# Designs tried in a protein design chat: VHH binders against b3qqe0. Part 17

Target 1, 332 residues: b3qqe0
Amino acid sequence: MKINLDRTSSGFCIGVQGTIHVAEEKLNQSGELYCLGDVVHNEVEVKRLEALGMETIDIPAFEELRDAEVLIRAHGEPPSTYETARRNNLAITDTTCPVVAKLQKTAKMLHQLGYQVIIYGKKIHPEVIGINGQCNDEGVVIKHPDLSDEAEIAPLDLGRKTALISQTTMDVPGFYELKKNLEKLFAEHGHRNPGTKSGEWMAVRDIDITSEKTGGRAMPELVYKDTICRQVSSRNGKLRDFALANDCIVFAAGRKSSNGQVLYSICKDANPHSYFIEDVDEIQPEWFVGENGKPVESVGICGATSTPMWLLEKVANYIGKTFGDDSGNPDA
Below, E stands for the ipSAE of ESMFold2; O stands for the ipSAE of OpenDDE; V2 stands for 0.75 times the mean of E and O plus 0.25 times the DockQ between their complexes.

## First folded at step 4 (VHH)

Design h09 (framework vhh_8dlx_2; at its last look DockQ between E and O 0.01; V2 from the best seeds 0.00; counts 0 for: pae E 11.4 > 2, placed apart)
Fold by ESMFold2, look of step 16:
Structure h09 (fold): chain B 332 residues (1-332), chain A 120 residues (1-120)
Amino acid sequence: as target 1 above (332 residues)
Amino acid sequence: EVQLVESGGGVVQPGRSLRLSCAASGFTFSDYAMHWVRQAPGKGLEWIGWIYTSGSTFYNPSLKSLVTISRDDSTNTLYLQMNSLRAEDTAIYYCARVHIEYTGDAFDIWGKGTLVTVSS
């Protein structure tokens, strides 16, 4: 049985690596550091950093904290968090991922221009909370691209000029499915960009949306910007190929990871013998037995942008020692 | 117009140090994270590192001990300090504003590059 560890498209993205390295450097220097929310959506990694002196705090605890140093994680925070930090004399080490910071600026800009902002994303996800904070919490968050959830679409005003953006970790096909369905929905309501019959929305870069005074120039009514991080989405194709190349897949990620859920779904779609774990104690022996009752020929091990490589190596070593040919059993 | 202009390249001997500059104009430099990328002759692009708006840095692990990225927001300038240069550090060095791959976007904002040649 071959154990294949995906070292190429699994493990921390550059943004998460940066946040973790800054946290480790701070902990090395002072032995303590507060982090607002889980530094990464992987409980195993969070516990490792807590053993080094990190204390994860929630918003209520943050609101009571005074005269301390707090790390802002890669997901970013809404404006209200920074206001609280100023009031409480907190020293902020802000490691908001550059992609998220740009997205927050885009959302703020569109909101200031009077757009109804639609966010393709997960409403309770910290990144979306931060983005919507830039829109005074008036953004319409949609998770289901087919518009099947009435509660998600109920806040929509089909007559308002509208902008579609995305949480950075959503899937690209879903974003364009949502865009297409919104184009149809608005057009059926009679709302289209001026001078078009197709109802197509305009990409943000094709317009001057930063001008406060355009001298009577028509403002685009319906716009979009694909804000999905390609660092995340480029892994989708590579991961699909990896899943197809192995008899079964063990996918390691934190269950809170939006990227982890997406990547696991890709593995499962490509290879029905894909299994989700957070750590080695969740591994089941029957996963490695093929339909013919003999061991599978290959096992692929992979993970999300929030999965540390050391954990993937731990999983590979465990499977190799426990179920592999080096367990002391002779090859038949 | 958004512009990034690298400078400070040239021919240097192995073991020497070199500081590259990247002058930014046409945007609010202090609002953006920045990075350095290089391309050795006949190779693909290699990421060197990021610098956050806070000044915190994160580096390609293989280059971590050799480089330091800094920024001066008052002069809109990004810097790359390279120490103990080796022949394999010969490359065109680019500064770049945060790379965001969006469907429909043709280009990220990159400088024109500055050539560093390390030879005995």
Scores: ipSAE 0.000, ipTM 0.328, lowest interface PAE 11.4, mean pLDDT 82
Fold by OpenDDE, look of step 16:
Structure h09 (fold): chain B 332 residues (1-332), chain A 120 residues (1-120)
Amino acid sequence: as target 1 above (332 residues)
Amino acid sequence: EVQLVESGGGVVQPGRSLRLSCAASGFTFSDYAMHWVRQAPGKGLEWIGWIYTSGSTFYNPSLKSLVTISRDDSTNTLYLQMNSLRAEDTAIYYCARVHIEYTGDAFDIWGKGTLVTVSS
C-alpha cells in the first residue's frame, strides 16, 4: 500500500502557515499568547494551540486587555487595533498576510492620493474593516456587484476619482461584474478616463501608485486593482487529479469547514472511495480493502485549506502503520 | 437570536421536483454565503452547494444537474430547487450559514433541517 500525501493542494495557505508558525514560536517562548479572533477553522489545530497556551479573545476582551502579548491574524487589523494595543501596553505579534498587508498599503495610498476607494467585500468582515480603516473608514463597501443595493451605492461620488479594490476572499466573477457596472455607471454620468470612449477603468500596478507619490506619471482618475487572492483557486483541479490518482482518498478537515465540504465533494466525485475524517479515530479498516477483497494499492491523504499539514501527516502515518505494509512513504 | 429554519420537505414521488426554503433571522442575511447540505439515513453529511453573497453558485459536481440554489435577500430566504428526485435523494436537508475568513470558511449556523422522502 502506497500512501500519498498531498502537500500541494492541501493545508494552510502561506499566510496562515506563517501565523501558526509564529504563534508556536511565541508560545514556546512565553507559554501564553492571546489571539485576536480565531486563528484557523480547525478544531484539532485550535485545541493544539490552546494546549500550548493560546487564548482566543474577541474585540471587547482585547480592549480590556493590558500588558500582554497579542497575535494579529492573517486578515489583518485596522489602525485602531494598533492604537488600542499601544494604549493598553500590548505587545503585538503581527502576522498579517503579506497579500493583505499589501492590500492595506494600497488602500492607504489610494486614499492618500485622494481616491474614493470602493471595496468589493463584506462590510462586517474583519479584513474589510482593516482595509477600510486604512481609508479612515471612508471607503465605499459594495457586496452586490449588480449595484442593486441603493444603500451601498448611495455614498458614491460619481465625479470623484475612484479606485476599485477587493476583499481577498471575494469571488472573481463578482469583482469583474462590479467593475463593469461601475464603469457603466460612471460613464453614464460623464466620468471617464481620458482617451477612453467606453469609460474603461485602468488597472493599477504598485509602481503606478508609487509614481504618483513621487511626482511621476499621473494616475488615471478611474482605476481598479484585482486584489482577490487566488492561492486556493487552482486547488480544485489539482485535488481532483490527486483523487483520481489514488485508489482511496482520506480527506481530513474540520467538520465545520465549508471549504472542507466543498473540496471533499470534489474528491468524492472524482473518486467514490473518498472518506471524510476530522481525526484518525474516524478511519475505518474497510476503506482500504478493494472490491476484490485485497488491500488497495494506493491511499491519498488530503485536506482543506484549514487542515494543518501535521494532521495530514499524522493521518498518513497512522494509515501506514495500521493498514499499510512497511513500505509506504508518505513523502513519495 | 440567529436562526435558520428549513421548510418545504415532505414525501414526494420519484421524478418530481421539490423546492426547499430556508428562512434566516437574527442576522444580516445578505452578508453571508449560504450552503445546502443533506444527510441520508445512515450516511454522512453530503454537501449540495452554496451561493455567495454576489449570487454566484457552486454545486457538488454529482448533483449539479439536479439542483439550483437561489436567494432572496429582501425576504432573507435561501432556496433549493431539486428536480428529478430519486429515492437516493431521501435525506434531511440543512441550510447553513458560512462565515468566510482568510483562515478558512466555516459553517457557523445550521438549521434544524427538513426531511425529504422520495418514495413511490
Scores: ipSAE 0.039, ipTM 0.543, lowest interface PAE 2.3, mean pLDDT 89
Fold by ESMFold2-Fast, scan of step 4:
Structure h09 (fold): chain B 332 residues (1-332), chain A 120 residues (1-120)
Amino acid sequence: as target 1 above (332 residues)
Amino acid sequence: EVQLVESGGGVVQPGRSLRLSCAASGFTFSDYAMHWVRQAPGKGLEWIGWIYTSGSTFYNPSLKSLVTISRDDSTNTLYLQMNSLRAEDTAIYYCARVHIEYTGDAFDIWGKGTLVTVSS
């Protein structure tokens, strides 16, 4: 039985790795650090950092906190969080992912230029709360790209110049489905960008550069920017290929991770012999027996962007020692 | 007018140290996390690390303690300190505001690069 660990498309994205690394360094230096919200949606990793002295706090606890150091996680925070920190004399260690920080600046500039900002995303997601805060909470958050949810589209003002952006972890097909459906909806209201067909939305690559180059001249009425992070979204195809390349898949993630649920469904769809675990104690011996009653030839180990590589290595070691070729002491 | 200009490259002997600079202009430098990226001849891009607005740093684990990134917001300058240089460190070094590939903006604000050649 060959054990294959997916080191290229599984485990923390570099943004999450950065947050974890900074947290570890701060805890090594001071032994104490508050983190606003779960540092990552993986309870095993949260507990590891808490054992090192980290304390996870919520917004009410944060508002009561004084004279302390607080980590801002990769998801980012709205301006109100930083206002509270200044008022309460809190030292902020800001590890907002650079992609998220850029997105927040883009949203702020679009809002300041008078655009109605549509955010493809989940309204309650921490990243979306941060983005919408840059729009004075006036952004229109749409989760269903087919426009089937009337409550999501009710706030839309079809007479306003409008910009479409996305939460970094949403799906690329859904973003372009939403864009297409919004193009139709706004075209029916008579919108047109100069130099394009009626209702066609114009891509914006860098709004700061565009604004300076135009010298304050009129901006297009309908614009969009694909703000989905490809470091995360490109993993979907690679994960499917990985699942197809192995006889059996063991997928490790936190059960509350929405990203973990999506990625596991991709594995399961590509390979029915895919199994979800949070930790090694959930692994079942029967998973590694093929239809002929013989051990499977290969086991693939993978996880979500919320799963630390050390956990995937722990899983690989456990399976190899317990169910694979035993090159060790049989008494162990 | 938004620009990033790298400098400090050149020919350097193995085992020596070198500090690269990146001068930023045309935007509020202190509001952005910054990256260093390199490309060796005939190879793909390799991310070196980034520095948050707070000054905290995160490095590519494969580079270990061989590099240090720092920033001086008062002069809008980003630095990369490299120690114990090896032939494998020969590359064009770039600073960037956003490095994450395959985003809608894979090459956001990007410098022209500075060549480092490690040879005897």
Scores: ipSAE 0.372, ipTM 0.715, lowest interface PAE 3.0, mean pLDDT 84
ESMFold2 (binder alone), look of step 16: mean pLDDT 80; pTM 0.804

Design h10 (framework vhh_8dlx_2)
Fold by ESMFold2-Fast, scan of step 4:
Structure h10 (fold): chain B 332 residues (1-332), chain A 120 residues (1-120)
Amino acid sequence: as target 1 above (332 residues)
Amino acid sequence: EVQLVESGGGVVQPGRSLRLSCAASGFTFSDYAMHWVRQAPGKGLEWIGRIYTSGSTFYNPSLKSLVTISRDDSTNTLYLQMNSLRAEDTAIYYCARVHIEYTGDAFDIWGKGTLVTVSS
């Protein structure tokens, strides 16, 4: 059988790579480092870094910690986390993803300009907590773009100037569905965007939001910025194509990874002969037998944005050594 | 003139409740997040909690069962409700305004403080 490793739509995004690199560097220097929350939603990678001296802590433990170095993961943190760090004499190594950092700055500036900030996202997600913290926790978080959840929309003040942004890992179609439904909702309540013929919400650029120039251009009352990370959202189609190109799929990810769950579902829908693992010890020989009882001709190995390439390579090597590799090379 | 004035401190018996007030003037109170901080004799500053412009609160976990922070934007007043007071709650209590920076982590105005003494 031929082993094909997905190097194009699997493995760490640049933000996660940055976090892991900094964590490894700090651990090499001091042998100890606290991380606030799971460094990535992948238990195998967390265990690897813990073996190097990293200790994962939660918010209650962080609040009681003194005189220590703490890594802030790619998801980012609200301002209250940094205030606690100052009081407790904690040295912050901030690895907030540049995409998330820019998003937090955007949310902060929109809030400072008096906008009601709507966040397309999951209210309890760490990234959303960080973003909402930049809005003094006054942001309106909406997960259901059809506006069917009354509790999500109840806090909306339809008379306020309003800006729509998104959690980086949400879906692009849902964002634009939400925008369309908000346009209708606000217009029906008499709040149209002054200067627009149809009441359309206006796309804004960072320079428009962050400019504090006296005599600068007046911002529209109803605005949006598509803040979804394209490095994550573009993987869905590529992964579907990869799954269709192989007889059997072995998908490696952490079970707590929401991105991993979505991507695995895409694989399973495209190829029913798809299997989820966290590590090589979960692999079963029966997976490499086809519908007609014959050995499969190809096995595709893939994972989530939280899955390190070294783990995917480990899986490829394990399958090749244990079940045979007709190509002599696990790479696709 | 930007000013914060704490009141409501004094001598209180153990087990009693006490409400502190902080009167804000010289700025638009409803636009700012506010904090309560205390300093016990011979100790450093201890953060009590934060209240956002929405009224949402975040507390020091060691104190959250004993205190409640609230605000009344119509009277420009911040409150700290303390219950089941103990001798260890003896401290000078300060209110502070958060200067809204990009990081959200600068205190720019402090009150003079109000002394709370818990004794029996």
Scores: ipSAE 0.000, ipTM 0.095, lowest interface PAE 18.6, mean pLDDT 82

Design h11 (framework vhh_8dlx_2)
Fold by ESMFold2-Fast, scan of step 4:
Structure h11 (fold): chain B 332 residues (1-332), chain A 120 residues (1-120)
Amino acid sequence: as target 1 above (332 residues)
Amino acid sequence: EVQLVESGGGVVQPGRSLRLSCAASGFTFSDYAMHWVRQAPGKGLEWIGNIYTSGSTFYNPSLKSLVTISRDDSTNTLYLQMNSLRAEDTAIYYCARVHIEYLGDAFDIWGKGTLVTVSS
């Protein structure tokens, strides 16, 4: 059995790597660091950092905290979090992913320009809470691009000028499906951009939204900005190819990871013999038995942008020693 | 007009230190994380590191001991301090605002670059 570890399309994206690195450095300096929410949506990695002295706290605990240092995760936080930090004399180590920070600025500017902001994403996701905070919590969050969830679309005002943006970890096809369906919905209710053939919404550039002169710029009534992180989208094709190249796929990620759910679905769609784990103890021997009861020829190991490479290496070593004939060790 | 202007390059002797500057204009500098990237002659882009809006930094591990990134939000200026310069540090140095896919991918705003030549 050949064990293939995906080192190029799996593991921490550069933004998550930055957050973990800063957390480790702070813990090495002081031995104590509060983190607001899970530092990453991977419980194995959270437990590792907690062993180094990190304490994960929730919003109620954060609001009672005084005179302490708090790490803000890559996901970002709404303005209310920073207001609380100022009032409570909390030192913020802000590791908000630069892509997320830019997205928050985009959402804020669109809201200030009077747009109804639609966010393709999951309403309870920390990143979406941060983005919606920039819109005074008035953003309309839609998860189902086919508009099948009536509760998601009920808040929409079809007569308002409207802008569509996305949570960074959502899927690109879903975003454009949502855009198409929103174009149809608004056009059917009489709201279109002038001169469009099918009620088309207009792409806006970062400079049109975030420049200091945006208040004087003419922007269309119905606009969209594809804010999906390309670290997610560029990995999608590579991960699909990786899944197709192996007989069996073991995908490691946190159950709470939105990115993990998206990437695992890509693996599963490409290769039905794809299995989700959080850690090695979930691995089942029957996954590696092919036709005629013989071991599969190859096992691919991959993960989400929230999965550390050390965990993928741990999985590869575990499978090799436990289920395959690969008993090799890097150390004697 | 949104603009990034790198400066501080030139010819420098091996073993010396050099500080590069990047002056930002036309946008609210303090709202953005910033990056330094370089390109040696005949080579691809190499990411050096970034600095978050908080001032926290993350560096390319292969360069961590050789560089320091800092920012001055009151003057809209980004800095790259380079120590113990070697011939292989000869490159055009760029500052960039994020719109990142992965290491080496496109950025939404690039400066024009500043050439650093390490020779004796």
Scores: ipSAE 0.000, ipTM 0.343, lowest interface PAE 10.8, mean pLDDT 82

Design h12 (framework vhh_8dlx_2)
Fold by ESMFold2-Fast, scan of step 4:
Structure h12 (fold): chain B 332 residues (1-332), chain A 120 residues (1-120)
Amino acid sequence: as target 1 above (332 residues)
Amino acid sequence: EVQLVESGGGVVQPGRSLRLSCAASGFTFSDYAMHWVRQAPGKGLEWIGNIYTSGSTFYNPSLKSLVTISRDDSTNTLYLQMNSLRAEDTAIYYCARVHIEYWGDAFDIWGKGTLVTVSS
């Protein structure tokens, strides 16, 4: 049985890797660090850092905390979190992903320019809460690009100048489907950019939004900016190809990871012989025997953007030693 | 007044090297980790890497062999060295300040960007 580890399209995205790196450095220096919320949506990695001295706290515990150091994770936080930190004399180690930080600034500027900000994303996601905080919580969050969820679109004011942006981890096809459907919806209400036959919204650049020369005045009434992170979005195709290249797939991720569930579904669709685990103790011997009763020839090991490479290596080693002779043995 | 100003972009032939600069003003540059981010035409943002206050660097693994980030705290300047440039490296390049290791008043500070076009 050949063990194939997906080193190129699995594991932490760059933003999460940066957060973990900073957390490890702080813990190596002081042995103590609070983290607001799960540092990553992977319980195995959270427990590893907790063993090094990190303490995960929730918002109520954070509000009661005094004179301590708190890590802000890659997802970012709304302005209210920083206000609480100032009031409580908390030292913030802020590891907000620079892509997320730029997105927060973009949302704030669009809101300040008077745009109704539509956020393609999940309303309860920490990143979206941070982005919407920059819009005074007045942003309209839409998850279903076909506009089928009436509750999502109910807050829309179809007569307002409007800007569409996205949570960094959403899908590119869905973003452009949403844009197309919003173009139609607003045009049917009589709101279109001048000179557009199909009611097309105009792409804007950061320079257009932040320009001191124009103050955003050169921008049309209906605009969009594709803020999806390409480091995450390019993984879907690569993961599908990886799943197709192996007889059996073992996918490792935290069960709370929405990205993990999406990526696992891509694996399962491409290869029905795909299995989800959080750690090695969930692995079943039966997974490595085909329907014909013969051992599988290859096992692919992959994971989500929330899965550390050391965990994938642990899984590969475990499978190799337990079921595949020398294929996973570090001494081979 | 807090500012970041990128420079050094332009048209470059495939396979050549290019160094971008980012001039920082209005804050204590040596106290902040600095980042490079790019955006190709019609695409979303792609993080390139960062440099901590210590000078340690952390790169996008897909770009690590092609880029080097450095800083000169005496001149408040951040650099991005790019080698073996390809057509897909055509993008607007931004430098950014993020509050790594401590809290700050402002939202993240970004420059206006500098355009790099890789063509023959």
Scores: ipSAE 0.012, ipTM 0.474, lowest interface PAE 8.7, mean pLDDT 82

Design h13 (framework vhh_8dlx_2)
Fold by ESMFold2-Fast, scan of step 4:
Structure h13 (fold): chain B 332 residues (1-332), chain A 120 residues (1-120)
Amino acid sequence: as target 1 above (332 residues)
Amino acid sequence: EVQLVESGGGVVQPGRSLRLSCAASGFTFSDYAMHWVRQAPGKGLEWIGNIYTSGSTFYNPSLKSLVTISRDDSTNTLYLQMNSLRAEDTAIYYCARVHIEFYGDAFDIWGKGTLVTVSS
């Protein structure tokens, strides 16, 4: 049996890698570090860092904390978090992903320009809380692009100038489905950009929104900006191809990882012999037996942007020890 | 016009140090994480490290003891400090900006590069 580890499209993205690396360096220096929320949505990795001295804290604990160092994870935080840190004499080690930081600035500027900001995303997700904080928590968060959730669309003011943006980890097809449905909804209310045949919303550029000369350019009434991170979305095709190239797939991710759930569903759709695990103890021996009763010829191991490469290597070693690994021949 | 211009390369003896600069123009430099990438003759691109907007850095583990990345947002300049240079460090060095919101996993803006040759 050949074991194929996906090193090219699995594991931590550069933003998450940076956060983990900074956390490790701080823990090596002081042996103590607070992290506001789960450093990544992967309990195995969280437990590893906690063993090194990291303490995961929630907002109530953070508000009571004094004279300590706190890591801000890649997802970012709203302005209120930084105000609390200043008040409580907390030293912030800020590892907010640059993509998320730029998205927060985009949301702030759109809000300041008077746009009703619609965020394609999950209302309780830390990144969305950070983005909405830049909009004074007045953003309208929509998770269901078909507009089927009446509670999500109830806050919409169809007469206001409106801008659509997205949480970085959402799906590209859903974003454009949402845009299409919002175009129809606003046009039916009589609100459209001048000269648009079907009520099309207009794409805006960073220079139009986040420039120092904000307001110097005429901005359309109804706009959108595709803010989905392509480091995440470009993995979909690569992962599908990887799943098709192997007889069996073992996918490792945290159960709370939205990205992990999406990527696993892509594997499962492409290859029905795909299996989700958080750690090696969930692996079942029968997964590696083919239709002829013999071991499968290849096993692919992959994961989400929240999955560390060391965990994928641990999975590969475990399977190789149990079923054999032809690809591990050093003379190949 | 968005530009990145690297400078400071040249011929340097093994064991010496060298500092490269990257001058950014045409965009709000302080809004972007910046990266250093190199390409040795006959080799692929090798990522060296990056610096976040906050000034925090993350390095390629194979290179972290040998390099330091810093930035000066007041002059729109990115720096790469290299110590204990080896023949294997001979490469064209690029600074890069990542524009993830438009071009996925690609570095969207690259400088033309500056050549560093380590020879005695």
Scores: ipSAE 0.000, ipTM 0.243, lowest interface PAE 13.1, mean pLDDT 81

Design h14 (framework vhh_8dlx_2)
Fold by ESMFold2-Fast, scan of step 4:
Structure h14 (fold): chain B 332 residues (1-332), chain A 120 residues (1-120)
Amino acid sequence: as target 1 above (332 residues)
Amino acid sequence: EVQLVESGGGVVQPGRSLRLSCAASGFTFSDYAMHWVRQAPGKGLEWIGNIYTSGSTFYNPSLKSLVTISRDDSTNTLYLQMNSLRAEDTAIYYCARVYIEYTGDAFDIWGKGTLVTVSS
């Protein structure tokens, strides 16, 4: 039986893996590190790092902290956080995901150029708070792409030049639905881009934003930039392909993980021979028998974005030792 | 004050249906995915299902044909519809708040629970 471990569409994304790696290095060097907010939304990983000397703190505790080292997690922080760190003599270990850091810079520059910045996202999300901080908290955060929430759209000024960006973890279809509905709203009641068909908003590149000083290309009044991270948003398709490529799927995640349930449902739809586990003790021998009554030839091991790779490796090792390996050695 | 309050529990006869409600206050309800979880006497927590901010639902496969989760964002209310109740459905039912990040899920607020007793 060949065991295939999904290293590309399961587990923490590389940005989160980077944050964990830096935290581990700092803790190995000093034995102490504060982390502003949960480093990940996985209690097992948080407790593991806390056992190594990490202390999770909130904003009120951070504001009272003095002369300490603080980890900034992958989600990023607004400018006010860095100002507090300077005043309180806090050493910042900044592990903001490069995708998020670039997004914050994009939001800042669009705001400085006078654009009303619309953020497709959740107003309470830490990443959105960081992005909106770059806009002096003047960004308009919209979660419902059909524009049905009057409170979300109430702050919109249809007479202003406007730029649409997105929280990195939002859905691609929703972003383009929002863009379409904003195009209609502005065309009917406000601005249009001159020379565009039916009020279409223009896609902008980073170079377009940075070059709007004298001598560069002028940006249109109504623009958008698709800032959604493809490392997470493409996982649904890749996971489906992975499930189809194996005879049997073992999916590992917390049972109460909403992301885990979404991704498991994708596996189960693609491959009915898919099974959900939280840990190795739930694995059943019957899962490795095919429709013809013979042992399956391949087992795929995958998980949620919240599932650490060490757990997937533990599952692979357990299955290989307990039910067989790809060599078929009967005496192993 | 952030709060979740479950209601609608009680004693019901086997085979009947029951709808539980969860009233949310002190936060923007529409920004959060919501979950239902139950605990039968002497047993651990059992996840029932969730509903995302989009209205999409996902259920424990063992319960999928027996339950429906819905939400009304205009009244800040979460619902659990249960059909064909059995004695084994006797449990305290909790609603819980979570929001999704690519780093995983966090349960941060739980209700006090509502008791459902299925007996003749």
Scores: ipSAE 0.013, ipTM 0.263, lowest interface PAE 8.7, mean pLDDT 82

